VH-VL binders against C2 domain-containing protein 3 (C2CD3). Designs and how they scored, part 13

Target 1, 169 residues: C2 domain-containing protein 3 (C2CD3), of Homo sapiens (Human) (q4ac94r1171to1339)
Amino acid sequence: SSGLLDVGLRYRRSPRTAEGVLAARTVSISVQIIRACGLQAAAKALAEREPALQFSATVGVNASVTTHLSFLPQGEQRRTHPVACSFCPEFSHHVEFTCNLVTQHCSGEACFLAELLEFAEVIFAVYHENTKSASDIISIESCKEYLLGVVKVPTKELLIKRSGITGWY

## First folded at step 26 (VH-VL)

Design f1 (from p6 with heavy chain S53T)
Fold by ESMFold2, fold request of step 27:
Structure f1 (fold): chain C 169 residues (1-169), chain A 121 residues (1-121), chain B 111 residues (1-111)
Amino acid sequence: as target 1 above (169 residues)
Amino acid sequence: QVQLVQSGGGLVQPGGSLRLSCAASGFTFDNYWMSWVRQAPGKGLEWVSGINTIGDTHYGDSVKGRFTISRDNAKNTVYLQLNSLRAEDTAMYYCAKGSWRYLYSGYFDYWGQGTLVTVSS
Amino acid sequence: DIQLTQSPSSVSVSVGERVTIDCKSSQSVLYNSNNYLNWYQQKPGQAPQLLIYYASTRESGVPDRFSGSGSGTDFTLTISSLQAEDAAVYYCQQWYSTPYTFGQGTKLEIK
């Protein structure tokens, strides 16, 4: 199955605190989830074992994207709203992940953000959300989400490229 | 409603292998993080392994390299392959469902009944 | 790895009394105002059951005599007006980062 996701990553170093200094210094990793394409092939491949997807694989999927920065707590996932009935959705969604420049451990050893970014990645998962039709609501059918694809974008280039990383993946 | 049914435990010699299974029902299995947590007799809980919805795996330090977690979404089942077993691996093994949908686990809101693994020469 | 230390290791109290159990983390489990710290109850012969998540939010069906508090590295589980059915071992657990870890447990006995 093939599909592409157009994303951008930017490093924004301008620590702000409401009061005092809760962390030594913080920065934001800004993530843009712009658009996707090629989702029909992914939907058709999944429909081979999921009959409920046959109609959506023909007319369009209700795509959404979940994103997470690999070294942050797992509960800090973000998600776009679904874009209805499309194989080439436009999301135009912006997410910011706040990161500390230095993280202290109990052992006294410091971990610098640059060290984390060297091996980190931003994970994008593209899902189809089954549309709630009058028939589905009447039948009390629960909405199900189907994974269409996964994209992992390494963050190491943020260490060099101050303008960020943008492109199709 | 939510049900986690475990199987595959037993007695095994040191250096041996065993596969634990956890069959899930009552929720959309594909969309949840699954974990294994163990408890040695008379001891506390130890997180062993987890697998997210896209197949990424994570392990506790004491089992890394010896245990392998996997999932079969067609069978709504998570597995733990235990290799190179040691006496300290003797424990009750629980499978647990993460509460968080999509990629990652949250807190463990449902637990299986437990499967005893005994490693004894 | 993030280590969690509970205190006391054991406590024996009478029905109706207040019980406090502490959990100290070796590093902060706070991000974006969320504390990635949970509490579980385990009765003899049973699997653990979730009581509190995000340090202070009660799981559905958990009596309101259970409450969680704290932030960053120091957390507390409080049981107000203890009942006999509360005899159990209590565990804190972090899910800030893998490997996830549990405290060593606190055994609560009824006199």
Scores: ipSAE 0.482, ipTM 0.794, lowest interface PAE 2.5, mean pLDDT 84
Fold by ESMFold2, look of step 26:
Structure f1 (fold): chain C 169 residues (1-169), chain A 121 residues (1-121), chain B 111 residues (1-111)
Amino acid sequence: as target 1 above (169 residues)
Amino acid sequence: QVQLVQSGGGLVQPGGSLRLSCAASGFTFDNYWMSWVRQAPGKGLEWVSGINTIGDTHYGDSVKGRFTISRDNAKNTVYLQLNSLRAEDTAMYYCAKGSWRYLYSGYFDYWGQGTLVTVSS
Amino acid sequence: DIQLTQSPSSVSVSVGERVTIDCKSSQSVLYNSNNYLNWYQQKPGQAPQLLIYYASTRESGVPDRFSGSGSGTDFTLTISSLQAEDAAVYYCQQWYSTPYTFGQGTKLEIK
């Protein structure tokens, strides 16, 4: 609920492999994760329960964003690289989610994806990565990520706005 | 060492309720997806519910609307509230930890010891 | 929902022999080169233990005699040289989509 995330969503047809007969069986949902702002409030709220965040909540967080399309397999989420020490990071990150038009349907290819998009969401989660700076050793156990916020963007507008959806959420 | 310690089972009448608890240690609980899987006596495994790192919940068809999963990250504990219990809910209930630091993880590398729930009159 | 059907339901074999267990999915669990299928072992009186994830990747500490193969809808767990401690029930499980589902199990007994 604190801060905003600037994103863009676009429906994109298959690449050159789709030319020819019956080749448009796959499409992509293109997701751009452009930037965030206002992350200090979220960081300060977390610092109340997590003392390790006190410094980062004052000077800037190491933010990264995960993104997932709600009807795709759980393991297909994508992630930006972190942007160091900022409450208003610029990610400029592009991901694509390949989607099948048909899943075990009988002659309902395009309607199937459209039905999914009517109720689906792109889910964004913003994390702070807390890393050691005074040690040359790295331990998996000493790396912790803190959830700063969640943004869910419905995909239903892609059904009528083929040029895409963009803005702050 | 990763450990999942379960509690809260027992005998309940049909239509009754129970709350199962699973206390976690040995890993950064906040960053992992947690799940419940059950096994009726002499039967196979059935995935019951899961809760991811952002609090989204998912349920198996047989328990949807009757069971509620929740987590308390301050206590490193995941809960399963079982309401409107039926005889077919009789099972050993396991809590399980996801293997990766992803929003959603569907393979379970560590399991609790199990908690028996018996629903009978 | 995605249904998983295992075969055989039960098998009895001698130590040192090769065993295969099949898992067939009602629809593909393959996306982006990843097969969202796992294998678990449940020894008598114990909780399940992860053996294989992503169809073919062994979990840490799992002996080399266990291997997974297959793609899409058809998957196989192979035990190349059976040991006495391998007596257990084996389950496949998909995590392509919720609700996640398990196969009905295959009971492996040692002669």
Scores: ipSAE 0.543, ipTM 0.808, lowest interface PAE 2.2, mean pLDDT 84
Fold by OpenDDE, look of step 26:
Structure f1 (fold): chain C 169 residues (1-169), chain A 121 residues (1-121), chain B 111 residues (1-111)
Amino acid sequence: as target 1 above (169 residues)
Amino acid sequence: QVQLVQSGGGLVQPGGSLRLSCAASGFTFDNYWMSWVRQAPGKGLEWVSGINTIGDTHYGDSVKGRFTISRDNAKNTVYLQLNSLRAEDTAMYYCAKGSWRYLYSGYFDYWGQGTLVTVSS
Amino acid sequence: DIQLTQSPSSVSVSVGERVTIDCKSSQSVLYNSNNYLNWYQQKPGQAPQLLIYYASTRESGVPDRFSGSGSGTDFTLTISSLQAEDAAVYYCQQWYSTPYTFGQGTKLEIK
């Protein structure tokens, strides 16, 4: 699909007072989700398989972006608030990831954050939320989310490009 | 009601292949991480494979290169293709649903009934 | 891979008694105040059932007598007052990183 996602990355020192000495060993990576474009094409493509999306593909999607750093536990995901009824949503949203300067890899070996970032990627998934979709019995959330697109960006590229990136996968 | 109904499995010779299926209902299937977990007779649980909501796949080391997990969201079904089967692959195979409607969910709130795979000459 | 070791491997306890099962991780499964450790119960001939997630949060429908505690590398499942229906194998499981791993299991028998 031919879409664009504008994102930025910033490093912030966020000492959490509650963790005492551990706070000095962490940094906060702030990922800025700026805007997504080209979502109508994605929605129309999905609407061919899912008639429930025909209306949204015409009027606008309710877009949210899920973000994950590949080197963090899989539960450490962040999601933006949804932007309603737009094919080019501006999120102006910051998601924060607390990262340890030194971590123990699955191999048991200590690894520095800098090394992790050299080989890691940030995964962005753009979803449309349809409130008219079938209810989920397990979750309080009764709406179905439809995947519009995915962007995977190497963290090394984000480190070099301080101004952000535009991409679509 | 959440249901995971498994099919496939059976007896196969070493080096053979099988395909397992798990049909899901009662939840928004495409929004959940799905996994396969196996249990050899009289042994403990072993995570085999997982597939997230964007189609990324993950595997245990013991099955890498031999097993393939996939999903068909249109059919609300997750599959496990078992190739190059070995005697040590003999186990009850369970499909399991991740609890979260995110990319990943590492705890499983619902399980299939299990499918027995026996690899024997 | 992260290894989980449970203790004891088996235990026999009378109805009404307190039972504790320990799970030790080869590395910390704590991240940002979240412990990526779960507990399951498996009764004979059945699929596993989720009991506890994030080390201490009880799954819906699980009796109050079940509780999870611990952080980092050391975790404990506690049954405050054992019931006859609690006879099962219990497993801890981490999802801090792939591959996900389980403890070897603890068989709980009723005297």
Scores: ipSAE 0.837, ipTM 0.921, lowest interface PAE 0.6, mean pLDDT 90
Fold by OpenDDE, fold request of step 27:
Structure f1 (fold): chain C 169 residues (1-169), chain A 121 residues (1-121), chain B 111 residues (1-111)
Amino acid sequence: as target 1 above (169 residues)
Amino acid sequence: QVQLVQSGGGLVQPGGSLRLSCAASGFTFDNYWMSWVRQAPGKGLEWVSGINTIGDTHYGDSVKGRFTISRDNAKNTVYLQLNSLRAEDTAMYYCAKGSWRYLYSGYFDYWGQGTLVTVSS
Amino acid sequence: DIQLTQSPSSVSVSVGERVTIDCKSSQSVLYNSNNYLNWYQQKPGQAPQLLIYYASTRESGVPDRFSGSGSGTDFTLTISSLQAEDAAVYYCQQWYSTPYTFGQGTKLEIK
């Protein structure tokens, strides 16, 4: 399956405050998640294996996007708010990742952020939340979400310009 | 109730292969990171492999190229294929569930009962 | 890989006493105010059990006598008043980066 995810990435230096020496050594990477298209095809394909999605594959999905930068700890993931009942959701959201200008590589050596960004990628995972799949309202963890697609983009490409990215998994 | 039930394992000769299974229940399996952790007899814990919610796999250095983690969401099951087994692979293998949903979760709130793998001539 | 070193490797303590177990990482596991370090308890013949995550957050169902502290490279698990059932091996674990790694373990025995 294939679709389009319109995203952007901005690099911003954190404001220097007299008290925030640490802030001076950090930057904020803003990942913009604008819109997704082609989710019906993904939903229909998934519905062949998941009958519970047949209705949503017809009328619209409740889509959200989870984002992760490959060079950050795995716990540093961000998620958009869900857009209800659409195959072409417009999110118009941005997620922020605080990054150190200088970090320690897994090898123990110091690495500059610029070097990390040259070889890193951003992972976008698009999920559908099926309200009917919730076993109970007590725990949000009981509500099953379905993976509609995945897009992985090199950060160096995103730093150049905002772009539409095609590819569902 | 969250439950992880393991199967497979046993005695195998060096160079042999085994397939471990971990059947999950009591939670939305598809939305959680799953891992395998092993413990050699009388030794500490060693993280072996993990698979996230989008199918990306990660491995410890000692098992790269020999072990393969996979998941079947339709069956709520995570697998570990052990190939080219060595004596040092002898251990109790545990299936472990990530604590929170979505992509990754590096702390494990539920564990399987363990499966013993013995590699010996 | 990030290496975790626990101290002591073993300790024997009487019931009611305070116990501290240290864990040092070869690299900082702190990022954006989150410490990617967890603590587990493993009793003989059992699977490990999660005690503490993010260095200081106690898992649900874990007794109040267990607490975690520290940041960056130095962490401590504390049992304020040791109970007989606390005899076990304790492990710290980082998930700052893959591969995930564990400390070598600390064996806690009851005097």
Scores: ipSAE 0.851, ipTM 0.923, lowest interface PAE 0.6, mean pLDDT 91

Design f1 (from p6 with heavy chain S53T)
Fold by OpenDDE, fold request of step 27:
Structure f1 (fold): chain C 169 residues (1-169), chain A 121 residues (1-121), chain B 111 residues (1-111)
Amino acid sequence: as target 1 above (169 residues)
Amino acid sequence: QVQLVQSGGGLVQPGGSLRLSCAASGFTFDNYWMSWVRQAPGKGLEWVSGINTIGDTHYGDSVKGRFTISRDNAKNTVYLQLNSLRAEDTAMYYCAKGSWRYLYSGYFDYWGQGTLVTVSS
Amino acid sequence: DIQLTQSPSSVSVSVGERVTIDCKSSQSVLYNSNNYLNWYQQKPGQAPQLLIYYASTRESGVPDRFSGSGSGTDFTLTISSLQAEDAAVYYCQQWYSTPYTFGQGTKLEIK
């Protein structure tokens, strides 16, 4: 359960024209997923419970990162391309999440984005794709993905700075 | 073929506890959001709880603090621990599979057969 | 929580006729061009079955007589030509935010 994920987070003002009054003004949260390291330790730990990972834990994992902002609809997820056979994958992946400056809270009240960000987090889930675990080769969905680690970054920090952040959970 | 087979449930007194189980097969269980949805007799559907692929849990307001969702990926099973049961918790409880394979999926493409929970003195 | 209200609560329709069921949300469930609204069919003694997701996409295996439309707060499930086997309770469901919520259901009976 040890590793590092190098990410860059940035708050960018980018007004957009959209349908509806609440969607008229938007900003973007830019997420740069740069690289990971220390994935071998995570893979080895998993391999103790999953013998199918013994090989990958030795030679390299096929890592991808799924990203989600906790205050956005759960369907708003982004995934990097997989980097094959590496314990230190270089993703160099950039993704932007468009956010409304004003939205409606679940309580029905209007809420500013800044208020949401105060209590929100960006979730990074690092997965290993193991084709040997596939029960059916005709569908990518039949291939088992193994969770190597999770990084959660509080979004309140995005309001005050742009920085690279490393972590592993 | 995707299958969700439920077990547990039954008759309990108010204040009692039950544990529901849902055994999954036919898909990569570890990669899917799992939920519990209940239906009181003659009533509509109510989402109860969900657990994502990283173990984060979510609950409906009516069950917060009393119910606990968990998963055992080694057993391809999702659980619902029901504590401090009330009469209004009487319902058919369904296990439901999210359609997407990462973190969250809010539409449920497969459902268990249901488990009846009856809370009565 | 996001409340979903369906209309009508019940309806009786003859085979071959067009049926529309409406679902209104207390707030918009539209984000980034995606409507986080689904439709389910539940027959007596059975678990619900997914019909439509993202407001308008039919689940695999669902007959083409079923269709979903709408955006934002107003959604409609349409059965173009009702069949006898379509007798059931229909539910809309949002997953824009947790907790997920369902409409109260619409009971569709065959005349």
Scores: ipSAE 0.872, ipTM 0.932, lowest interface PAE 0.6, mean pLDDT 92
Fold by ESMFold2, fold request of step 27:
Structure f1 (fold): chain C 169 residues (1-169), chain A 121 residues (1-121), chain B 111 residues (1-111)
Amino acid sequence: as target 1 above (169 residues)
Amino acid sequence: QVQLVQSGGGLVQPGGSLRLSCAASGFTFDNYWMSWVRQAPGKGLEWVSGINTIGDTHYGDSVKGRFTISRDNAKNTVYLQLNSLRAEDTAMYYCAKGSWRYLYSGYFDYWGQGTLVTVSS
Amino acid sequence: DIQLTQSPSSVSVSVGERVTIDCKSSQSVLYNSNNYLNWYQQKPGQAPQLLIYYASTRESGVPDRFSGSGSGTDFTLTISSLQAEDAAVYYCQQWYSTPYTFGQGTKLEIK
């Protein structure tokens, strides 16, 4: 079947900051990007449309994962380093998204974090980097990255599950 | 090197529809956020819509429910379907490319030449 | 929606003078250390051109006389020694959250 991504989501209070009072009003959404498996099916599907990927679809992909919390600025996406030549890469990557318990919309009305989490999601995109040489890696322009899959994990369970959300998706 | 070539504008009656196209070249189209930004005659810029590298779509409040952005990565083309057009939709429509590879980007380093849409009887 | 208000609406100045254009946001566009605010230049009959992103980072090919500053809700574009080719409309733009929004524009004219 299709590939799977092993992730974990945790709700954590912010540690001490320079602003002790402000720290009491912030929390972190901790995102663990642990590993993936079964990426060969996605790679083979891409190779049907992109024959240049036939080798990678046979021997392994250079996988990386981007992640973004849907209500944060879209420039705050994060990315793992690529894991070379594997259909079951181990990332062991940890990301913190700092969130305020109360946020302000453009109307001036306060909005609690719980209201955002009700409909929010953490978005994961798994890419293959089809690199040809070290100079291609240095030259961002010369290398195409291929989307292998997308995983979206709703955050609403964080409203009721204190231990967080973990597993394969 | 980077080119964004737009087409599909024109004169249309209120309630009508148009489909705008923006053909891209000179970069790996699949890996970039694409947006539409419009400018009514004599007015400022208004962000209309965006589509990220994984296909998620976003819309300005004034067009939500009436306009649809889409992309065809095989043709390196982004589209804007304009439905239920109103006089206030009269504007020059620009397509714009996000700045960073596979990052979602709301700042635009390359713009198309513009396509005029006029909505009047 | 995040509203951006620019001031002044219009300014007419001589070559070589310093010009400042302010942009005020209805809410903060700062997350962590990043200010999600950009500046664009639009010359007559042309598409906009990116000048500054992340409030203060100059886009490649933009002359050093353009600089951006500010944080949170208050931002400034500065042209330190105005040139004749700088006559244009300047826009600030936030990308903190969708819908992205632009300021109303500041028209810069050469005397």
Scores: ipSAE 0.483, ipTM 0.799, lowest interface PAE 2.6, mean pLDDT 84

